# Miniprotein binders against q56419: the designs that were tried, part 292

Target 1, 326 residues: q56419
Amino acid sequence: MEGRTLEEVQEEVFKRHGVLVPKKELEDLAKALEEAGLLLTEKVEARLKEEEEKLKRERPMRLAGLSYPEGEREARAFLEAFRASYPGEGEEARVLLMPHLEPSRVPEVYGAALAALEKTPPPERIYLVGVAHRPLKEKAAALPVPFQTPFGPALPDLPALQALDALLPFELFNTPLAFREEHSLELPLFFLKGRFPEARVLPLLVARRSPELGEALKVVLRDFPGLLVLAVDLSHVGPRFGDTPLTRTLAEEARRRDLGFLERLAEGEPEAALAFLGANPTRIDGVEVVASLLPLLRERKGKVLAHRLDLEAPTLSAVGAGTLVL
Short names: E, the ipSAE of ESMFold2; O, the ipSAE of OpenDDE; V2, 0.75 times the mean of E and O plus 0.25 times the DockQ between their complexes.

## First folded at step 19 (miniprotein)

Design oe9 (at its last look DockQ between E and O 0.89; V2 from the best seeds 0.84)
Fold by OpenDDE base, look of step 19:
Structure oe9 (fold): chain B 326 residues (1-326), chain A 84 residues (1-84)
Amino acid sequence: as target 1 above (326 residues)
Amino acid sequence: GSEDLEEELEQAIEEAEELAEQVEEHEEAGRVDEAIEAYYRLAKELARISMAARELGDEELFERAWREAIKAYDRARELLEETK
């Protein structure tokens, strides 16, 4: 960010990656990059190195006591309340698309995910694919360490992670610091670990579309079967994302894009879902994840269980969230 | 540029050839754990060849290298299962 405004960085990221990172996420990224050592003082480098060394052992909770309860008893009550917020029944999932937005904003969407998980036999492992809101060295990354949750640690599936790495044309185990504060994994993992306490996890981040990831995972899933989870948000519209304040017209367009995307995924047509978005003018977050996982999404029929466009009133902005089962 | 990608492809081919020799040596010597590791490394280099070939527009090499990557992976998995 040497002398560039957040808007210029946002525009550059959008031009390069087709993703409009929210200004606040860029601010949080800039702050996290500042806290992560854009002020590359020897002290910051030493602290980053220490944090990186800690991440070789475990990924601690960052949002406990903020986004979800830290205590196990309170965390279980939290899960039950979220499940209760969705009045419907779920379906068995082989692939689950769910949000990573702040849970309190879209409780019924997380409730729909929990409803699907109730109908899903306990998997041996969960492939949890989130969105990298921080730069990665490679198109995708994994962190092969336990992730802390109120329900105990989510343990990595090291054999499956090794198998996946072997089939990728890049080093899978890159950019460990990107996982430190990545909410796109932490928030979904709370719900997943709470429902499937014995499941191993493959925590994956996607920064840019990687067709190789989907092809590699298709092979790995043969030998290491499990639940695939896409932890993605949908449209991002309003001033936080470079638009005018939310209007009826803008909200209708965001909903149209979100639902049109999810419906095409539900029909087993992920390429049609991507094509429907075009230039992605409402900034659907999950585009790079879906584009990376095409081989796993093709020909799978499913159902949209929930959708919400949630207004952030202080910024007059809105974020779309959905739950899809395949 | 294209020159850099061709150089990356050549390097990945050389590394894959060396790993193929190492795999044979490890299997012949009965070093199963080392053979498994070498097969996984070979699969990765073949995947790199496959990606570079795709970016260069060589569809035949892309498909061939990917098939060989899966074979190397499958052999590693077979050896791992035999050791259990």
Scores: ipSAE 0.810, ipTM 0.935, lowest interface PAE 0.5, mean pLDDT 91
Fold by ESMFold2, look of step 19:
Structure oe9 (fold): chain B 326 residues (1-326), chain A 84 residues (1-84)
Amino acid sequence: as target 1 above (326 residues)
Amino acid sequence: GSEDLEEELEQAIEEAEELAEQVEEHEEAGRVDEAIEAYYRLAKELARISMAARELGDEELFERAWREAIKAYDRARELLEETK
């Protein structure tokens, strides 16, 4: 009805149907539709507020039944199947880099993470650092609530989170709604909670590089030792990400970038790893997380356990995933 | 902008000075829980000062404020451990 008079609508209806609808009836209908639209807008806003309040108490599973089983028995079998997908041995991790890509796409990469966790003494807490896929009000954020999993709730380490917040020049607990659908925490957490059911979690997201986060975490980890997990993916190439369709040359470049990045991290040279990527032409997902955490990665040597550049045939695109222990 | 950042720095310094007085008063009075909370807040304001100084190019203030942030944080941690 935008841009037309009610008389024009009335005349058009009469022309098409042979019935003259009184102007008042058309006016009443237009008003009712407008009011219904306003009520729907208010209902959406109220629902978002309700979801935000719920997220201040807990973060429910969003991917159960889709990416992993909802039932605990089935979830344990799922973990064992993933471990079996990686026949190698792990190594102890103080820092673990693992993916957040859909697990069924890179089973041996998640299996390598499980193998590393087998060699890792159960930590008191896990610093789980993912990539924000929704905007944050600050460079980084946390959500200090239980995250539900098939293995029970992953409880937050509230003292460590409060300590971290105290050393940041911004409020750490700043964007609850950004966690609502954030798979970069939920997917790795399934594996971590399944392997370390007693560990508490610091669920952290990075939107933009925050050197202050790394400096603060260095202090907090001194007082609250635990496992640092970088839950990041690697190259993103192909039309889904703004490239031409995937070619062998683009795929080979993506693998080279992925492995060169991981290998430099494994040498304890995170600045060199970032410099190797230059303008990041294959869009390695982990760059902002690594750039934030430099103080925790310097001089820490380790090993790349697994890598896959996984093809998305329908989109002619690919995403890289890897497992690195430091 | 630079003028917003300078105003932010001045406000953070004023808040840090007030918190520094509060922590001294709380410790002197034996109000341990209040002292811990005030030390955490002081650490945060000192971290804000440090960040703003870095962005303004004042490297000396950046480094000094960060050291003082850690000192305030460490004091809060010591008090927490003493009250266990």
Scores: ipSAE 0.845, ipTM 0.950, lowest interface PAE 0.6, mean pLDDT 91
ESMFold2 (binder alone), look of step 19: mean pLDDT 85; pTM 0.833

## First folded at step 20 (miniprotein)

Design ei1 (at its last look DockQ between E and O 0.33; V2 from the best seeds 0.73)
Fold by ESMFold2, look of step 20:
Structure ei1 (fold): chain B 326 residues (1-326), chain A 116 residues (1-116)
Amino acid sequence: as target 1 above (326 residues)
Amino acid sequence: GDLIERLEELAEEVIEYLEEHGEEELAEEIEEQIEDIIEALKSGDTESAIHILTELAETIARVLHRLGAPYELLYRVAKLLARVSLEARELGDEELFRRAWEAAIKAYDLARELLE
């Protein structure tokens, strides 16, 4: 209620409809609406606590049957079809940048990631860094539980997660509910687990840039070596994202921003990559992750394997995705 | 606020461990310093408090390592120092920021040595 009195409401109803509603009836209605809102709030809170307790044990698949097959045999065939969508060869990666956009929209970009993984020795663990699409209590978070996949559970690397938490000025295990529907981890994990079934995972989310995370990871990676994966998308342009309708000129600018960003990362110049974007006018999704991980990206040279700016025809908008190995 | 809570929780465990392992004089000195640090934090004398806390935490880490303490306790010292490092940076004290972060890494390394 916007701070209006019952008398003001009564007067407005009379002005508009010519009927004087007794104050008692307005009071009864207001009480009923307030009580209904309180009951809905209690139900929502109870459900959220139940979901949070479940997430303390495991993170179930949310996108099986929607973005990838639920069954293991079908999932393996799906992986091979994606690899076939990229006709090139990969390169060994110590750091892999790959998308989290719906896989069917950018099949060759995910195929390029699979090609890179073919050339990469199986890691003991994967540092999987996604983008939080729900608020976190801190700048970054982890969830130290198995993530289910069609290829079996991706087990957490608990010693490495504990070590990482020890070097952060905030509690790393801070927002379990943010992982419940987080596709930026689930979609890349499908591909990663399919190729590295024995690797443990550090499932990490960044909400806001955290230099502390990058400095801590630099120390932890010294003692717990593994594959670092930046699971990020690139430009977001068009009406869905607050722009005018997509034009050829806007699409060309988004592509130039995406490739310029990736190419500077490939030269080992992450600060220059961020500076190139300025105010980030095409809303490249990876900037907070890259800004957090600067110490791990400096002076690492590599190669851009794939890029696509994918059109969303119904919304006249587009999203960029790329594959970079360092 | 949060720094005081972390310090109080860590202090209880550290002091108990030191007393059980023959370091009663050091435990008494640490308890007194922690009390002073907490009062300084509550009074808003934050920069001076975290300077003293950094020195105290470095001492605690070395002693715990010497005594063969559980590595988890050293991880908690490292985490406290990482928080002190952040506080120093936010206050604009770059010298303390670097010192506290180097101390956090050292405490972490000492914990790793106990794990081997």
Scores: ipSAE 0.861, ipTM 0.945, lowest interface PAE 0.6, mean pLDDT 91
Fold by OpenDDE base, look of step 20:
Structure ei1 (fold): chain B 326 residues (1-326), chain A 116 residues (1-116)
Amino acid sequence: as target 1 above (326 residues)
Amino acid sequence: GDLIERLEELAEEVIEYLEEHGEEELAEEIEEQIEDIIEALKSGDTESAIHILTELAETIARVLHRLGAPYELLYRVAKLLARVSLEARELGDEELFRRAWEAAIKAYDLARELLE
């Protein structure tokens, strides 16, 4: 309705739907939606405030002393060792795809991510999009609370989170319990917070593809610029995931799919990347995240910095991990 | 279901705000239109209801902006419009989806102007 009169709207509705809505009803609805928008925002703010009050409790570290050191000094040494495991140089990232797999399994892949972050100017905020390994009430969710790390708390960007919620057709702040044990955010956040201690974070989880998330984020990124991080793993093959034990043929297929997916993303063709996977028979973890973020990935060219298919010997299974810069 | 509940909740707040700020006539008009929209949604005329709701919501966003309403209320209008856009997409009406989504962005932009 930018520049349209209520009469023009009435006429358009009549032409399209055969319903003549009284001008007064359109004005009233416009007023009610305007008023309702204020009340929804107050309730969202009140709910955000209430959720902030309820969630005023920082998300504690769950994997400290297990996957990474709890102490800051030891944590810094950990970062340096991981960076050293990647012999190459990074590139500046506007979008970073990195793993959330146990760091010790794919050190050079995390090392490649650190190399990219070295070439990236410190962002004001990081949009950290992980994979929900637990059910969410909605297709996606956020947790607007501090996340504990060995480097201090990663603070949420509340204004940007609120802006994102305003553009989503569902409640963004849902299923807070899903975040408590979610490693897809905690592990990447360790590396991100260690490199960018002053950056605020938007911790996001995707359970199912949401095109609405990508469209909303595209608008929000205009007003709230930052680094987009996709914390996703790649292929999951072998007995743990319902396959036969890893064979040369299965490993080659997993690698082919992982690299084919990453290469098409690096070319700025995320739809082609998804189409290449088809039914996703090797169970690439990041499919729902990429499918949700298509508007942000289109036409962005980049580079694959690292890839590994890591064998879990006790289960004869393997998981793919990669680092991509856009 | 969910859309009607959200609409009713937001409408109540918008109407209350307008009445408190000297826009009683507009509040009455919005109430009447919302009732008609809800009836249309319940009767299965979803496409028509969404079209009318989109136009009404845009008008409401403009009025709230003009009145200097809390930006949070405009964000809620944007959120309603985003929900309406999803409904349009589910119906397979791409034009209606685009219209509702553009309206959502506009309501959001108006809210952002109140913060500047």
Scores: ipSAE 0.858, ipTM 0.943, lowest interface PAE 0.4, mean pLDDT 92
ESMFold2 (binder alone), look of step 20: mean pLDDT 86; pTM 0.847

Design ei2 (at its last look DockQ between E and O 0.09; V2 from the best seeds 0.00; counts 0 for: pae E 7.2 > 1.5, placed apart)
Fold by OpenDDE base, look of step 20:
Structure ei2 (fold): chain B 326 residues (1-326), chain A 116 residues (1-116)
Amino acid sequence: as target 1 above (326 residues)
Amino acid sequence: GDLIERLEELAEEVIEYLEEHGEEELAEEIEEQIEDIIEALKSGDTESAIHILTELAETIARVLHRLGAPYELLYKVAKLLARVSLEARELGDEELFERAWRAAIKAYDLARELLE
């Protein structure tokens, strides 16, 4: 915060994380940081170091009991309820685009993802590509450790991760702390692990577009076949994201952008999907992920199974979510 | 910067491996070429340096494969070539990018053959 206004920090956090932290929360955080002084910095650093060391072994659940049930029995009932929320049938997926938004906000969109997974043969491995809502040292990163879920640990595919690292111009295994609280992996992983308990996982985060990631993955997928999952949200509009309160016009624009993006992806035209967004005025979350995975999305035809623009009434803001099968 | 550091680290490992496996003359030749490449990179002759480095790394990958080196060492060669390909792209040399990238894939494939 040295030299920046709270508004600038809010804007930066928003630009980086797609989250508008209320100015009051930032003030409270700033005050807490000021009151905590140098001693807090040392304690925080020590705690972060401890957490980093722990992340060398496993990634614990952070949202269990909040976003999904902690207990396995309750977690299975949760999956069934979400599947039931989508009345349609799915299609076999080689590539699945699904949300990472709070599940309770868009149950039918997650239900559509589950419907697609029902029609998908159990993969040996899942390439789970999320959005980094924290800075990464490199454009992309992986965490090669078990991720805890109510269904047991999601185990990493170490050979495939090593192969991917070998074909990247940067260190793949960077910024482990970015994974600690990253919901873009944890939430979709709940559904994926529940459906495919034996699948190994490659947990990947993208902070900035990396064409190299897509080219490397294309080679790795030849030797290590699996399901590719893009865990991305769509438009972010309203005051939480720097806009005016949601209006009919703003909602229609968000829907138009979301559906236009998904439809072009469904046609196998990912470059056209990116071009359609232009400057991305509605802040589609998945742009950097799609831009990184172009070689894997080209010429793949599929179907949009679900879409929702979900209103967060307390902030008069909305987030788009979709499910796409390729 | 980052490329030079990676090159120095890989060179040390490759040279050590070659010396341990009876390829002392080749190790000396590689050392001399790497020194020349590093000097060229430091002097700003980046394009020439990455051309020579691509060819050298391709040769190193083939030799390591022939000797039955650990696949991890070949993966490091592939990673270096991937980094070289990025450098070529940043320079706007698409032909060199494609060459270095194909070489990276080849080094990777050679590593995979040692696992099979």
Scores: ipSAE 0.884, ipTM 0.955, lowest interface PAE 0.4, mean pLDDT 92
Fold by ESMFold2, look of step 20:
Structure ei2 (fold): chain B 326 residues (1-326), chain A 116 residues (1-116)
Amino acid sequence: as target 1 above (326 residues)
Amino acid sequence: GDLIERLEELAEEVIEYLEEHGEEELAEEIEEQIEDIIEALKSGDTESAIHILTELAETIARVLHRLGAPYELLYKVAKLLARVSLEARELGDEELFERAWRAAIKAYDLARELLE
């Protein structure tokens, strides 16, 4: 009925079904649909306002019992199993790139991150930078509240968060709802909090590249040193992501793009890493985060510890994940 | 962000709120102090100005909290204190940086109590 008069609808119904529906009945139906839509909108808005108020105080676990155990004892055993999945030693990290893909899909990639954390002195704070899966009001956002974990609350570093907000040309704390279901922070945080229980956290999301964020973080990190974590996934290929059916050629291209990206980052050349991807045909998830953080990545050399392009036979699709230490 | 511009915008909101809630004498005192702070900033006496601004902003935060002001207004006070503390660090005054940052965190906590 979009864009049509009631007379046009009436005429079309008569032509199609042989029934002349009175204009009054069509008008009554349109009124009822409009009222029902308004009531549903009000109910949804009320729920979102309630959730927003809760998020101004704390961010609860959303994936306990689904992606990781809820109990602390079981959670520690879970970490140990992931560490055991990586046959190697880590290296000290000042910057760590790790995935946010479901942990059971890429156990050795998370194990490599744990191996790096074993070699890393406990930081005072962790700059955890994820990828926004819901719209942000700005290019980036933070939520300055405790994030619940099986290991206790991960407390925010309020001084560092406020310094960051003060240096940005936009408000950093104005999209609390975007954090409600954001797994790109929750999944990495489980591993980070488990290994560094005393570290405070700056939970950050990037929606669109922000050169301002990288420049501000460079200043803040000098005064508030800590571990920088890029919680990003790599290639997304196959029918789930809008491609033709997954082929050996597409999978090999995704792997080539993933490794070429990581290797250039490991050489301290983040601009070259972005240029290597071009139009990003395999949809590497980390592009906007890396593009935002250029000042923190330049000339910082390191090593790729692990990579997997995880194939999912039922969907004929794949997602890449990696561990990089700088 | 121009510190003077941020201070002027916040001051207007705070003064209007205080006047609307029966604190006209305090609003007048705050307006006078802000004029003095802005004059000091324009004359290049930045370190003295931000010392005084830190004390004034702490007082504003406590008063707004007592009056049950909107969370957003107290949050703006906290952001101003955060900016002041970074100016102190850029000037090499680490003791003022720590004082202003503690004040910013306290103002944030007061704002959170109003939200709760």
Scores: ipSAE 0.023, ipTM 0.324, lowest interface PAE 7.2, mean pLDDT 88
ESMFold2 (binder alone), look of step 20: mean pLDDT 87; pTM 0.859

Design ei3 (at its last look DockQ between E and O 0.89; V2 from the best seeds 0.88)
Fold by ESMFold2, look of step 20:
Structure ei3 (fold): chain B 326 residues (1-326), chain A 116 residues (1-116)
Amino acid sequence: as target 1 above (326 residues)
Amino acid sequence: GDLIERLEELAEEVIRYLKEHGEEELAREIEEQIKDIIEALKSGDTESAIHILTELAETIARVLHRLGAPYELIYKVAKLLARVSLEARELGDEELFRRAWEAAIKAYDLARELLE
């Protein structure tokens, strides 16, 4: 019935079935279908409101039993296995860049992050900055509630979050539903909470570059010192991402861009790192986060501890992940 | 639109607080200045309005601090100034942007002193 008048539908029914359905009955059917659609919409809206209200109290695990173990004992063993996947030593971090890619795909990259955390004094709080995979009402958002983990709840640093909100031109607490399934916070948080069980967390998402966020965080970090974590992935190349099948040439380009980006960040040159990517043809995931946090990254030197461009053989695609300490 | 709504909400709280704490004359002066600022914003004279608003908000933050107001109220003044600084940047007025941002930090610092 798409794009057809009721009379055209009536004529077609008569031609096909030899039955003339009065126009009034077709009108009644169309009205009933519209009303049924409205009722379904109301049920979905009610469900979403219920979930939004739950997220104002806590953020439950979504990936336990899928990406990491649900039980605390198994989760600790999992954490130690990832550390063992990276045979090197870490360095103390004031800023840590780590991935949010499925951990089993890049075990030594997460292991390098754990090695850095071993060298890092336990912080009072962690500024965990992920990438919003669902739209936000603003450029950035936070969810000021406990995030459940196998190691217990990661408690929010409410005074620091309130201070941050006070220095932003928009409401920081703006899109609770965007946190519901956000793996860019949940996956790094598993590792961070496992190593720093007493640290409070500022769970932050960036959707679009926000210079205001970086300037505000610079002030807040002065008064609320802590560990800054950029939970970002690197290149995304291949057919899953709109390219031709992954070739040796495309993979080499992706690796070159990943490492060039990380190395410029490690030299304290975040603007140069962004400029190096240009139009970002290999789709490095972390550009909006880095662009938002420039004041916190400038002149801070460090080291790239690990990198992998992980192949998805069935799709002929790849995703890059790295660990950087500043 | 959004700036006017935020200003009206903050003004209501500030005016009530000032009257409750013996600053009736200052409350009247602030109320009149806010009225003028809103009229200027509605008429599209935004740059002049936010210059005046920046000075007024700094005065409000200092008075609230002197009176020992709840730090949350001063945080709201800082947030208004952060919004003003964004408006200035969108207008292309970099000097006003920096002025309003510095004022936001000053209001924030005053609120922090009350927490210490």
Scores: ipSAE 0.857, ipTM 0.948, lowest interface PAE 0.6, mean pLDDT 92
Fold by OpenDDE base, look of step 20:
Structure ei3 (fold): chain B 326 residues (1-326), chain A 116 residues (1-116)
Amino acid sequence: as target 1 above (326 residues)
Amino acid sequence: GDLIERLEELAEEVIRYLKEHGEEELAREIEEQIKDIIEALKSGDTESAIHILTELAETIARVLHRLGAPYELIYKVAKLLARVSLEARELGDEELFRRAWEAAIKAYDLARELLE
């Protein structure tokens, strides 16, 4: 870091690559690079450039062998086990809200999503809208390349992506590096690709609410019909997220917020769902996604199939997850 | 800002296309109007500028469609209109927003017709 602060490096990386690297990660990297006698900025930039060039061709699996099996046979068994974890039957979905949390934490919630997909005719395309956990250059982004899965590549719908870009006031294809490690797309995509192997995908990320995205998608869906999937988690409470350790009161509030949000969405009242959350004190993850997709959620009635507030015991924190069909 | 840059880029492509396809007079007229719009935007007369730009862009989309231009070029016009609609929204002009957004959809539809 010859004369530069970590903050300056962070800013520079963000300006150049549209990725905000957490300060802690930069510190770790700086330490590693210092030990290696390398200039942090040059090495980071070179690596990011290389990764960006790779992402022009495909998005490789990052969580294979960690969150789900890498091998196809084992991956299919994984899907069956998750489906078995939900004892109920699903409903046909035109819109599916499902989690992107680590699957092992909320198996029955993913099971409910699989149950819904069983009742859903195979779509030509899936609009997969995830949450950007890293900054984007624009409010939303897409990556128009194949996403690798154990079931083969999920291929992009390029014509539909192009149509969507034409109706947005910003460049849709921005911040490719934000997709590199984004689990909000990778984890749901595993289940979706496993169920609908022939469906094309529009992998979308939302960082900030974009009313324009919902309006544009409404038009595009007319010409390019498909399944809309909101890959979002719900409440985030506890020390990892700035709260005290989980208590009964905090858990009850998180559940109340989660269910109140989902129930209002199930009634076709997405604005009421957002209003119900107010300042979002329990940090529901999917707020910006829902706020962006209001035109597509209005007046659609559906059903909450599953909900769980899952305790992360080592941190005494909890994350809400739900499955909603519209 | 961003709107002016987008307008300049699109204008260059549209003007070039029109000249290449024998519409030199129209290209000159459009060029002059775009210059005036850019000046208005720079001077802070944003509302008037985006109103005129909306009408001009809609007309450009129709002309390009009539000439059988590549659908991608008409998509760029739709995208410009979408950006104009955002500008109108930021100004709090709901009617202009609606007008520009409807124009964007129309331009998009014109492009889609060329793909059918």
Scores: ipSAE 0.886, ipTM 0.957, lowest interface PAE 0.4, mean pLDDT 92
ESMFold2 (binder alone), look of step 20: mean pLDDT 87; pTM 0.868

